VH-VL binders against Defective in cullin neddylation protein 1 (DCN1). Designs and how they scored, part 23

Target 1, 240 residues: Defective in cullin neddylation protein 1 (DCN1), of Yarrowia lipolytica (q6c0b6)
Amino acid sequence: MVRSDWRAQEIRRVMTFTGSKEKTARDALEKFDWNVEVAIDHILNTPQVDLSGASKVFDKYRNADSDEIDLDGTIQYITDLGLSLEEPTVLAVAMTAGSPSVGTFTRKPFVEGWAAIGGDTLPAQQKLCRSFAESMTSLNADFQKIYKFTYGFLLQEGQRVLPQETAVDYWRLLLTGKYEHLDKWLSFVTEKYKRNISRDAWNMLYEFMLFQAKDPSLESYDEDGAWPSVIDEYVEFLKE
Short names: E, the ipSAE of ESMFold2; O, the ipSAE of OpenDDE; V2, 0.75 times the mean of E and O plus 0.25 times the DockQ between their complexes.

## First folded at step 11 (VH-VL; framework fv_ciduvectamig_arm2)

Design m1 (from k1 with heavy chain A34Y; at its last look DockQ between E and O 0.80; V2 from the best seeds 0.75)
Fold by OpenDDE, look of step 11:
Structure m1 (fold): chain C 240 residues (1-240), chain A 125 residues (1-125), chain B 110 residues (1-110)
Amino acid sequence: as target 1 above (240 residues)
Amino acid sequence: QVQLQQSGPRLVRPSQTLSLTCAISGDSVSSNIYAWSWIRQSPSRGLEWLGRTYYRSKWYNKYAVSVESRITVNPDTSRNQFTLQLNSVTPEDTALYYCARLGMITMGGIYFDYWGQGTLVTVSS
Amino acid sequence: QSALTQPASVSGSPGQSITISCTGTSSDVGRYNYVHWYQQHPDKAPKVLLYEVSNRPSGVSSRFSGSKSGNTASLTISGLQAEDQADYHCSSYTSSSTYVFGGGTKLTVL
């Protein structure tokens, strides 16, 4: 039995047991290395999401020569969502739609990401963006996810650390109005620390902001704790 | 700090090719955040955008309609620079040429935040 | 391809406020909030003054502000100073995925 015949049979088997479409069956089988039982269980326990709507939205903005949304397509897309590129909410869109790089989208993560949360149409996505905007107004769990996402999103190929200038710009974008001591932090980074920013530093700043909000005097701050050296240095800077 | 350094001839004869180079320091021509452009300035036409190049898994180029048939913007990753070639020049192409970086915004650059020093190119017989 | 429309020149006395207009179309200024302002001193490259209508980069004085209504963007300079004497250029992203500039405005401080 040619490998192709075997696969076809397995797909049919999954379809028979689940009542799913061929594509759904195939995708599940591929996802679970052609384990039929696991694939069947997955399909039965996962709501069937219609991806066609989100795919149509993607088609509207994709490049004419490739199956990607490029910078210009992104500009049009974001504009149609009712957003400006400078808005932090755009990062939520990037995260939701699985943007691989600044100003670009690919079909699969775009379609799956939006469909998963009911973004099957442009108006639906617009509505969701309004919700995103609300989540961006304070330090909350949703914002933290976007914040953490942003670091990796900004890294260039082959880069392990974020350039200081880039980090500063996006801290201003993300934390203005949310972190009372933002100016002090930025001063510390640019005038004292003077290094590129690691993922750990980026992530731990958020934790520190929460910590500092609860303990403004930093009396309970432990230098021997799990804080990275950059945060220790910052605390020292604050005491000066 | 990002710096753009321009180089190339300042005199070009009619029908010849204008060639300029913009060397980048403090950033990469293959940046996945920024884009790179050529702009020229003349008393008659003011500032005029000519073309853009940027890298996102592949290279993308866009040119102004006014020069689209004659212009090529080429990145050089090995030298971390990008070039301008403008073919079949006429006296109308006499201008101060700038290379520039499209500045960073959340989902890409749409304004020019860094500029080269400029190169005056005169087209004359 | 058509340039944005700016006044050729404006003038003001020190301490005064002046406004420079930039008029485009529904395909550029009217469609996007991606209107930018550049300041250019003699023999220097343009420098970004405002981006996306009203945002100031770091180091730009609060005396500079921007607004947009319809197809017209405006740059306002308050408390005019001698150092503000320069050329000012507006720019906008366009629906054709291009960038268009205004004709430039020469500001003279009297």
Scores: ipSAE 0.730, ipTM 0.900, lowest interface PAE 0.7, mean pLDDT 93
Fold by ESMFold2, look of step 11:
Structure m1 (fold): chain C 240 residues (1-240), chain A 125 residues (1-125), chain B 110 residues (1-110)
Amino acid sequence: as target 1 above (240 residues)
Amino acid sequence: QVQLQQSGPRLVRPSQTLSLTCAISGDSVSSNIYAWSWIRQSPSRGLEWLGRTYYRSKWYNKYAVSVESRITVNPDTSRNQFTLQLNSVTPEDTALYYCARLGMITMGGIYFDYWGQGTLVTVSS
Amino acid sequence: QSALTQPASVSGSPGQSITISCTGTSSDVGRYNYVHWYQQHPDKAPKVLLYEVSNRPSGVSSRFSGSKSGNTASLTISGLQAEDQADYHCSSYTSSSTYVFGGGTKLTVL
């Protein structure tokens, strides 16, 4: 070449070795101070995720005056995914797409979250939602992630604990058909405990449900163990 | 637990502005879960949705086409309330006005789960 | 006139079942399952009875059930009781992101 920039040469070297697009190569070089070998190694050891497909889906539902999906866009989007607004699978979508609160999505978490699991088109997202629904039929590790995500998702700005009424509503949503003693838990919370719900209490109920599934009579329950006091009180409520 | 308490005048003259207030207890007008609406009811028209406001890092509003040129819904976080202002009223705006909460469990609030007590507003000369 | 069509009145005897229809269009009732029913007793605010076609809030009797076919939703009240005498309103979310209501149905328990 009659005139060539050393940066352009290094970009081409990275692209040649890795098969990456020019922007990917340039971004890696900029990140690692234009060290070609380090940039190549980073690209080869880092999954390359194309964000354009999920970004196109976001564009279909965003507010015309902003780069956000608002309440009405959310309603349209969830409907187009084939989901009811009142089914627990919607919380899996909220977690996957990094929704900051009920009825809204922002671009970066939405696009990165879907792209990371192959949700590059609306049909792909629809198919993934069927898998989410299947994984949410029982108490398992994937469902536990969605359960734990839900606490923070519902917590309002400035709150340190979840209002009891909100917790009760979302326990019904998440745990109906999954926890045999749900009605007893909800009765205990509303009639005896009568306090707002800490994150620890929320998270530890899930661990207790797993424990109770293995020991339905609670013969091995140790009130001096690592359980929060709310769980000790619940166990006493169950035994009466 | 959640209660919506309405206040405002019962008589308004044509061409004036109708102004009603809905005070919220047991919840926040800036809730990151719910949204807040005004609905009116008349014998000839039945129930009519007028508008909605909600907060998600900023305020969003939407109004029914039939009133969008005359309506404003304003939240007030310090007093935990929201107001309806309907300009240039006519006798056709005579109705029982309700404020209501849009109830949600997951991602969309699209049914009205709590209602105020209602305020009958008559527009006449 | 209301965007959704309901019969003006329906009547039934105690213990019987009745059904109230709510007919919209392909841009509301036919488009979405966001069809809801509200019960309104005289001089009281409406109260949600069913949401998303057939879901009952806590405290609503299983005597109330709902269904939808095409552009028409239906509320069925079984085992009619005197306290069921009220006005019943359907509502729907629309493709223009608005909320519309039926004209209301006055239920008389004979």
Scores: ipSAE 0.739, ipTM 0.873, lowest interface PAE 1.3, mean pLDDT 89
ESMFold2 (binder alone), look of step 11: mean pLDDT 91; pTM 0.934

Design m2 (from k1 with heavy chain G103K; at its last look DockQ between E and O 0.80; V2 from the best seeds 0.79)
Fold by OpenDDE, look of step 12:
Structure m2 (fold): chain C 240 residues (1-240), chain A 125 residues (1-125), chain B 110 residues (1-110)
Amino acid sequence: as target 1 above (240 residues)
Amino acid sequence: QVQLQQSGPRLVRPSQTLSLTCAISGDSVSSNIAAWSWIRQSPSRGLEWLGRTYYRSKWYNKYAVSVESRITVNPDTSRNQFTLQLNSVTPEDTALYYCARLKMITMGGIYFDYWGQGTLVTVSS
Amino acid sequence: QSALTQPASVSGSPGQSITISCTGTSSDVGRYNYVHWYQQHPDKAPKVLLYEVSNRPSGVSSRFSGSKSGNTASLTISGLQAEDQADYHCSSYTSSSTYVFGGGTKLTVL
């Protein structure tokens, strides 16, 4: 039996037992190294997500000449969601829909991302955006995910560090109203530090904000700890 | 800091092609958080957006309807610059031409944050 | 696309507050919050003053503020100073995926 014939038979077997489409059966089999039993169990226990709704939404904003949403499509899409581009919630949308770069979407991550959380229609997505906005009002786990996502999202091809200007802009966007000492931080970055921002620096600022909230006097701050040098310098700046 | 340096002829005859170059420093013409535009200014028409180009997996161009049939904006990644070509010019195309960076925030947010020094182009016989 | 409508000129004395209006349509100012203001001094390129109706870039004085209602955006300059004498331009993104500017307003500080 040619390997191709065996695989076809296994796919048919999975389809027969689960009632799934060929693609679903194949994907499951591939995922579990062609273990039919595990694949069947997976399909039966995993809700089948209908991607058609989210795909229709994508089509509405898709570029006429390509299977992607371009800048103009994105602007219209964000507008139709009831959002302004200056809102941090837009970054949540970017993350959810798997945007590869600022002002663009591709079909697969868009459709899969929204469908996974019930964003099958524009109204459903609008509702979800309201939920995103609510979750971004404070420093919490959801916000932290978006915060961390944002750094990589903004990096240009080949860049390992974020330009200071860009970092400052997005700190203002993301941390306004959430970090009491934001102005001091931005002042430190622009007037004292004067360097581009590493991922570690970006991420550790968030940790530091949490730390500072618990210890406003920074009495327990340890310079010998796992803090990056930029944070050490910032703490010194704060003491001046 | 981003700088835009313009170059090109300042005098063009009617029916000829206006050509300008905008050299970019401190940023990339293929930036994923920017677009690049040409804008002109005249006493009669004020500021007028002419067109833009940006790169997101591929190049996208958009032009103003008023010049769409005559305009080409071309990026040059090798030289980190972009150009303006305006064909079949008339005296009405006499203006101060600017290249500018269109800044993007989040998934858009579009305003022109950096401008070239401007190039006065006169269309005259 | 037709230019946004601005007054040709406005004037004020030092310390006063002045407002410049920018009127568009339901396809630009009325549809998007992507209205921007630029300040232009003589023989200089325009400089962004406000973006997205009311946001100030770094380095822009708090004396400058913006608002929008319907199809009209407004720039307010408080505590007018001599250095504020310049041309002011509004701009907006449009439903046609283009950018439109106003006719410009010349501000004279008396």
Scores: ipSAE 0.827, ipTM 0.927, lowest interface PAE 0.6, mean pLDDT 93
Fold by ESMFold2, look of step 11:
Parts: sequence; C-alpha cells; structure tokens
Structure m2 (fold): chain C 240 residues (1-240), chain A 125 residues (1-125), chain B 110 residues (1-110)
Amino acid sequence: as target 1 above (240 residues)
Amino acid sequence: QVQLQQSGPRLVRPSQTLSLTCAISGDSVSSNIAAWSWIRQSPSRGLEWLGRTYYRSKWYNKYAVSVESRITVNPDTSRNQFTLQLNSVTPEDTALYYCARLKMITMGGIYFDYWGQGTLVTVSS
Amino acid sequence: QSALTQPASVSGSPGQSITISCTGTSSDVGRYNYVHWYQQHPDKAPKVLLYEVSNRPSGVSSRFSGSKSGNTASLTISGLQAEDQADYHCSSYTSSSTYVFGGGTKLTVL
C-alpha cells in the first residue's frame, strides 16, 4: 500500500537524525502516532536500554501459558534472590519490577524495571537486593516510596480502602524497628478506630512518624492543622 | 473474621466422584492476598495437601502429584466458594477432608491460617 | 510414607521442655525457610503455631519456639502445660511447588 512507502520514509528519517536502529525508530514512531519530531525527541532523551538480560531472568520463572510469573515462580524467584518472604526487602523487589499484586510479575514492568537499574542477571539482582535492604533500615525517601507503593500493591481490584487486618500485617512488616510507637498505633487502629484504612490514612501516618521523630512530646501538634482526622484521633489516644 | 464452611456427602462408592464444597465468609475466593487449598487427613498418611486455586487476572491451579490425574479444584465467585472434585475414588481416599486458606505475605503463600471444620468421607462398598 | 519424618509420640510432665523434630530432604526442609508447625486438638482443625521456621502469629505463646538445621526443623515447647496435649504437624514447601506434611506427633502431658 502507498501508506507503507510513507512510513518507511519516516523510519529512515528518524534513523538518520538519531543514529538509531530501525526497530527503535519504528517503535518510537508507533508510540507517538508517527510524529517524526516527537519520536526524534523521545529517542534523543531516552537512550536505548538493553532489556535482554532481565528478559532472560523473567523467562526462567514464567508460566509458559500466561507469560507471567505466577505464585510458584514468584516463590522460586524470591528464594533464588536470597530473600525470605518475611523480609520487607521483597516489597522493594515488587516495586522495582512493577509487580501488580502479591504472587505475580508481568513481563514488561519486570524487564524494564530491573534493566533501568542494572539488574541484568540474577546475581546483579541479588546484589541490588542487598542495597535495598541497607536503604530500608531507616525512615528515608527510598523507604517512603516503598511504603507508599505497598498500599496500592495490596489493594484488590475495585477496592477503595485496605482491609484493617491487611494494613496491620504490613505495618508490622514495614515499620517494626522503624517506628518506636508502632504497638501504640496498632492498638489504636484495632481497639478505637476499628475501620478499614484509606490511602490518605496510610500515607499520612508516614508524615506523622517523621513529625513525631522531630517532636516526640508532640508539643507543636496542632489539632486544627492540616492533619487528617485519623491522626487527630491517634494523638488523642496517645494522651490517654 | 474469615470462616470456611464445608459441605458435601460423607459416603461415596468406589469408582465414583467425591465432591466437596467450601463456602467462604469474611474474604473473597478471588482475593489477591490469598490462595485456597484442600487438605485431607488419614491415620496412615496424616495430613496430605491435595491442591490449590487462586486468582491473578485468571485462575491458577496446582495439584499434588499423587492425585493430579484425578483432581480438580473449582472456584465459584458468584457463590464465594470453591469445590473439590476427586474422580475414581478408592477406599484409600477415605479421609477427613479440610479446606484451608493459604495466607500470602509480600509475594507468596506461607501457611494455612484458616481451616474448615472438616468432612469425614468414607469410600466403601 | 509421610514426606516429612516426625516421632509418632512424645511425653512430658508439666513445666518441662519438649522438642519435636521434623526431618525432610534437601528439596524441602533443607532448601526453604517455608517450614511451618500446626497444633491440632482432638476433633478440631489444625491451628498454626509457627511459620517460616520460628515466627509466631499473634496470640501464640512464646513458650513455642522453632529452629532449623540442615534438613531438620524443631519445635520446642517450654513450660509444658496440660492444654499443650495435642497432635503437632510440620509442613514444608517443596522444590516441585507443592506442600508436604509430617506424619504428626502426639504429645501427652503426664
């Protein structure tokens, strides 16, 4: 068809301007509705990342029929990474590889996520997991990303709030040894609050933990401030 | 509070199909943080895991090698339950049958935290 | 026989410590930390005591502890009490992506 000639010309233009291979040029053009200028800009600002290594790791664990890593593949993979399911570091893996839910990985997020940080082989991924574990020992920006990721990761399709028992389990997993008052928070949630957990409540606990670390006596806490009502209720509970 | 309520016949003849149902309350059979299993118990073999079903965009099943040619586990989201079908039973299949939830944490299932009440099934005559 | 080996029975007096062993292979107990212990009273379903070798779910007494060495996991019950009289089962995940159980151990409190 006449359309094929036009598209071949556009591919050649992109290749000439960027120095890219034909596949890279075609993929960018297809992504951006064959807008040559946008495709060129994308290629120049997004260097080619080699996905073949991470793809081979995915192939080792995938379910042949679904092209997904299912529960058993996930268990084998986490074990081969040298991790236990009881380790919070596994959530860093889930975030890095873009896992959509507990016990599964899909190819594109897995391959792109690992490749972006040099996880091109299983040994490289094992080494990165040791770095993840080190960065997860304190309340810092990297840990906060994993903490916030966890809420959506656990949320079932169509759910707007996280069941309280699930939230409690993962607060214990993530925050043990990181939040001095964790037991008090969990007691408040289970004994007084007694409701399922919104994303705002989940996220704002982290902000409150940072605030409380700077002001342990809560002298500067403002009940009329920007804190959500769940945090106001928690502060009241702490006063006993 | 998750509860598992079992139902089904307690006497099955050899060569027939054993069929048991496990109704779930307080959780969903399609939960993204759980998987659902059948386990049986007999004096000669103790506890024996039979199979598992769970949902992640589609249903996945895994069965014990000893029964994999005869077993199916079928979820039913509309009734929030799952069933055991064991074909071509023999007296060796006489056992106390349990359904159980496999609790999942982080990325995998670790232990069976909720169990049904048990159904003693006799294969005889 | 059972995939994991447990003693058929053990006994102890109140206040004593008792250990129950669970021996598997390099394809299950020796390969994974997904080894669990269940307590079962007469006419009741099993209840998890320990998961992943040594972790206690909420509500399980610290008198129950666990360890693993090589292909053998151990459940220790300290300060033995009359209510501990029950059957105890170990389980493990396997390299064939299945779950296996021990034959069970009947604990008698004298």
Scores: ipSAE 0.748, ipTM 0.869, lowest interface PAE 1.3, mean pLDDT 89
ESMFold2 (binder alone), look of step 11: mean pLDDT 91; pTM 0.928
OpenDDE, look of step 11: ipSAE 0.817; ipTM 0.921
ESMFold2, look of step 12: ipSAE 0.734; ipTM 0.867
ESMFold2 (binder alone), look of step 12: mean pLDDT 91; pTM 0.928

Design m3 (from k1 with heavy chain A35T; at its last look DockQ between E and O 0.82; V2 from the best seeds 0.72)
Fold by ESMFold2, look of step 11:
Order: sequence, then C-alpha cells, then structure tokens
Structure m3 (fold): chain C 240 residues (1-240), chain A 125 residues (1-125), chain B 110 residues (1-110)
Amino acid sequence: as target 1 above (240 residues)
Amino acid sequence: QVQLQQSGPRLVRPSQTLSLTCAISGDSVSSNIATWSWIRQSPSRGLEWLGRTYYRSKWYNKYAVSVESRITVNPDTSRNQFTLQLNSVTPEDTALYYCARLGMITMGGIYFDYWGQGTLVTVSS
Amino acid sequence: QSALTQPASVSGSPGQSITISCTGTSSDVGRYNYVHWYQQHPDKAPKVLLYEVSNRPSGVSSRFSGSKSGNTASLTISGLQAEDQADYHCSSYTSSSTYVFGGGTKLTVL
C-alpha cells in the first residue's frame, strides 16, 4: 500500500544519508513527526558513545547470578587495576564508575563512566588510574570532586550525617600529606566538636583549606562571613 | 564501641543443625563499610573462615567451599544480629566458634577488627 | 590441614629476635598483599598485629614487623618479652575470593 510505501521510503532516506540502522532511523522519524531533515540532523548531532569495551571489562568481574560486581569482584578488579585496596586512588575509580557503595559496582554507571573518558579496556583504565593518582597529589578542582563524592559514597541508607569515626578515617585517607593542619582538625573534631559530620561541614572544610592555603595567618577570616559555625569553632580552636 | 555477643547451645547431636547468634552493639548489621563473618577454631585445623553476610542495597553471602553445602548465614536487622546455621553436623564440626566484623576502607577489608567472645560447640551423641 | 604453612612452634629468650614464616602459593600469598598476622593469647580471641604484610594498627608495638618474598610472608618480633608468648596466625586472601589461615605457631618465651 501507498502509506506503507512512503514510510519505508522515508526510513531508507534517513538510513542512506546517516548510515544508521533501520530502527535508529525509524525511532528518529517517529520522534520528530516523520520530518526527514530534522530526524537526520538529530542522528548526526547526537554523540554515539561506544560502551562495548567497558562492558566487556564489567563482564570479567560481574557476579555470575546478577549484573553487579560484588565485593569479591571488586577486590579482584581493583587488584587488576594495579591499586592497593586502601589507597585513596580507589575513590577516584569509585567516582568515575559511579559506585553506589563500598565494594559494589553496577553496570550502567560503570560502563558509561569509563566510556566517557576513554576507559574502554583494562589497560586503558590502568593508565587512567595513574592520571587519577597524579591529580590527587594536591588540593585542586579534580581532587575536590573526589573529596565531595566520598561523603555520599560512605553514607549509609537512611543516614543524614556521617558517623564521626568514619569521617575521621577518611579525612586521614584523603588529606594526609595535603593539609598541613590535618592533625589539628582531627583533634578539634574529636575533642571539641564531638558531633557527627554533616555534608555541609564536610564540603566546607575543603573550601576552608583552600582559603587557609592563601591566607595562612587567617588575617582575612571573617567570623561574620558565610562560613558554617563548625569552621568558626575550628578557627577559634586554632588560636588556642 | 563495637561489641559482638554470641549465644547458642554448646552441645549438638550428630546430624542435627548447629545454630549460633551474634548480637551487635555499636554498629549496624547493615553497615555499608563492614561485613559479618563466622570463623571457627580447632586444634587440628586452626582458624577456619566459614562465611559472611553483608548489605549493599541487598544482602550478599559467601561461604567457604568446605561447608558451602551445609551453611547459611542470616542477618536480622530488626534485632541487629546475624546467625550461623550449619546443617548435618558431625564430630569434626566440634570447634570454638567466633563471629567477627571485617571493617572496610575504600573498597577492601583491612582485617577482622572485632570478635565475639567465642562459643565452644561440641558435637556428640 | 591449613592452606598456609607455619612452623608449629618457635621459642626464644627475652631480648632476642624471632621470625615466624607463613608459606602459601602463587594463588594467595604470592599473588596478593592481603596477608595479615593475628596474635592470640590463651582463652582470648585473635587480635590483629599486622595487616597487608607490614602495616601496624594503632597501638601495636614497633617490635612487630613484617615482610613478604615470593610465596612466603614473615613476622619478626624483636626484643622478645614474656607477654609475647602466644599463638600467631597468618591469613591471606585467595584467588577463589576466600580467606585462609595458617595452622598457627606457638611462641614460647623461655
């Protein structure tokens, strides 16, 4: 029939111009009310990220019964990346691959996260991990993303704040060698503050570390400024 | 402060099921940075890891091959505890049984950092 | 039998150094740095002394040190003291994603 013929012709025209498969061409035509020019433009301007390489890496470590990398697969995967399970670079991997919690990866975030930065094979991921380690040597914007990611990564389901002990352990992991006054901060938290750690307190410590690096004497510190009260209390502790 | 308190019978007859309970205080059995294990000790075998349970959006279990056909480790979030069930026991299952926590940093375990007091279980008629 | 081989016993006098070996395979001790040492006094649960070959948890004396070469890990106790008399167990993660222990070593301080 004529109706079937014109739609088939439109699909073939899109396929011919774009090199796409029939389903891709049909889906675009249906989405854009069978406007061939708009469908072609959509296909040609939509980035196509190849997920197959990262998906093959995921397959090597996934649980046989589910589409997840469980604790055992995680240990093997991190070991094969050439990383120690206790080094901070592992948190960069967790962020990149969108790990929902300690010892777990799920397929979609893993595959999309690695593919987005060219981690299409295990060797490529190993090389990227060396770059992660380099970026984590100082307080910079890339390290700040990993630092901020870590709070939510550690938060237990149903929790609004991190237990103090957990926060202290991860501050040591992340900030040793990067924040000159880390021991004073940890002493303040355990001896004076004595509260569990909010996300705002966690994030604002990083901003304060950047501020303190530029003004070590804290001459420009404004107690009436936008700092949360935990930072005001810490500044007072530093002056004791 | 994390504490593990064990309970359960100390005498079990052959072919029956050994059941032990480990109650947790100072932490949660569903902690996203811990796993919960049973380990036993005998003069002939020394320490022997039996299996574990842990929570990451759902519950996971792993068991030692030597007992995997007979063992179940079950969490109970409402009572904040986890149990060992070992079916079809023989005198060779006579041992001192421990529950233990393995605390994790980043993606891996450090070591078994908290242990229960131990329960000596004898399998005899 | 244990998966990891330790000497059944070792002895030393106060002030001496002693070393306890833990030999596994290329699928455990030889493959991973997830090798740990536990000290166990009579009627007590094991307590970790060293983790990941050589790291000391807070509160563990620097008299305890560890190393690994090939398939063999070693615990060294320097300046031996009476309180060191205990059982010592090594453990390792395996390529089968399990944990295994050595048979244990009884240390006698003479």
Scores: ipSAE 0.661, ipTM 0.824, lowest interface PAE 1.6, mean pLDDT 89
Fold by OpenDDE, look of step 11:
Structure m3 (fold): chain C 240 residues (1-240), chain A 125 residues (1-125), chain B 110 residues (1-110)
Amino acid sequence: as target 1 above (240 residues)
Amino acid sequence: QVQLQQSGPRLVRPSQTLSLTCAISGDSVSSNIATWSWIRQSPSRGLEWLGRTYYRSKWYNKYAVSVESRITVNPDTSRNQFTLQLNSVTPEDTALYYCARLGMITMGGIYFDYWGQGTLVTVSS
Amino acid sequence: QSALTQPASVSGSPGQSITISCTGTSSDVGRYNYVHWYQQHPDKAPKVLLYEVSNRPSGVSSRFSGSKSGNTASLTISGLQAEDQADYHCSSYTSSSTYVFGGGTKLTVL
């Protein structure tokens, strides 16, 4: 039996047991390395999401010559969402839609990401963006996810650390109004630290902000703790 | 700090090709949060955007309709620069040419934050 | 594609407030908030003054403010100073995925 025939049979088997469409069956089988039992279980226990709506939205903004949304398409898309490019909320959109790079989208993560949260239409996505905007107003779990996402999102190919200038710009964007000591941090980074920013440094700043909010005097801060050296240096800077 | 240094001839004859180079320091021509443009300025036409190039997994170019048939903007990653070629020039192409970076925040570029020093190019026989 | 419309010149005395208008269409200024203002001194490259209608970059005085209504953006300079004498250019992103500039405004401080 030719491999192609075998696969076709397995797809039919999954379809028969689950009542799913061929594409759904195939996708599940591929996801689980053609384990029929696991695929069946997955389909039966996972709500089927209609991806057609989000896909139509993607089609409206994709490049005419490729199956991607480029920078210009992104500008139009963000505008139609009722957002400006400078708004932190657009990072939530980037994360939700699985943007691979600044100002671009690909179909699969875009469609799956929006569909997963009910973004099947542009108006639905607009509504969700308003919710995103609300989550961006304070330090909360949703904001933290976006914050962490942002670091990797900004890295260039092959780049392992974020340029200091870029980090500073986006800290201003993300943390203005959320971190009382933002100016001190930025001063420390630019005037004392003077190095590019690691992922660990980026992520741990958020943790430190939460810590500092609970202990403004930093009395309980332990240099022998799990803090990166950059945070230790910052604490020393604050005590000066 | 980002710096843009322009170079190229200042005199071009009619029907010839205008060629300029913009060398980048402090940033990469392949930056994922920037685009690179050519802009010219003349008393008669004011500031005029001519075209841009940027890299997002691949290179993208966009040109102004007024020069689209004659213009090429090329990046050079090896030298970290980008160039302007404008073919079949006429006296109307006499202008002060600028290269510029368009800085990108979040999901898109917003404004031209860094400019070259400018190069006056005269088209004359 | 067509240039945005600016007054050719404006003038004011020190301490006064002046406004420069930038009028486009529903395909540029009216469509997007990506309207920017540049200040250009003689023999210098343009420098960004305001971005996205009303935002000031670091180092730009609070005397400069911007607004937009319909297809018209406005730059307001309060407390006019001699150093403000320069050319001012507006720009906008367009629905054609291009950038358009205004004709420029020469500001004279009397």
Scores: ipSAE 0.718, ipTM 0.896, lowest interface PAE 0.7, mean pLDDT 93
ESMFold2 (binder alone), look of step 11: mean pLDDT 91; pTM 0.929

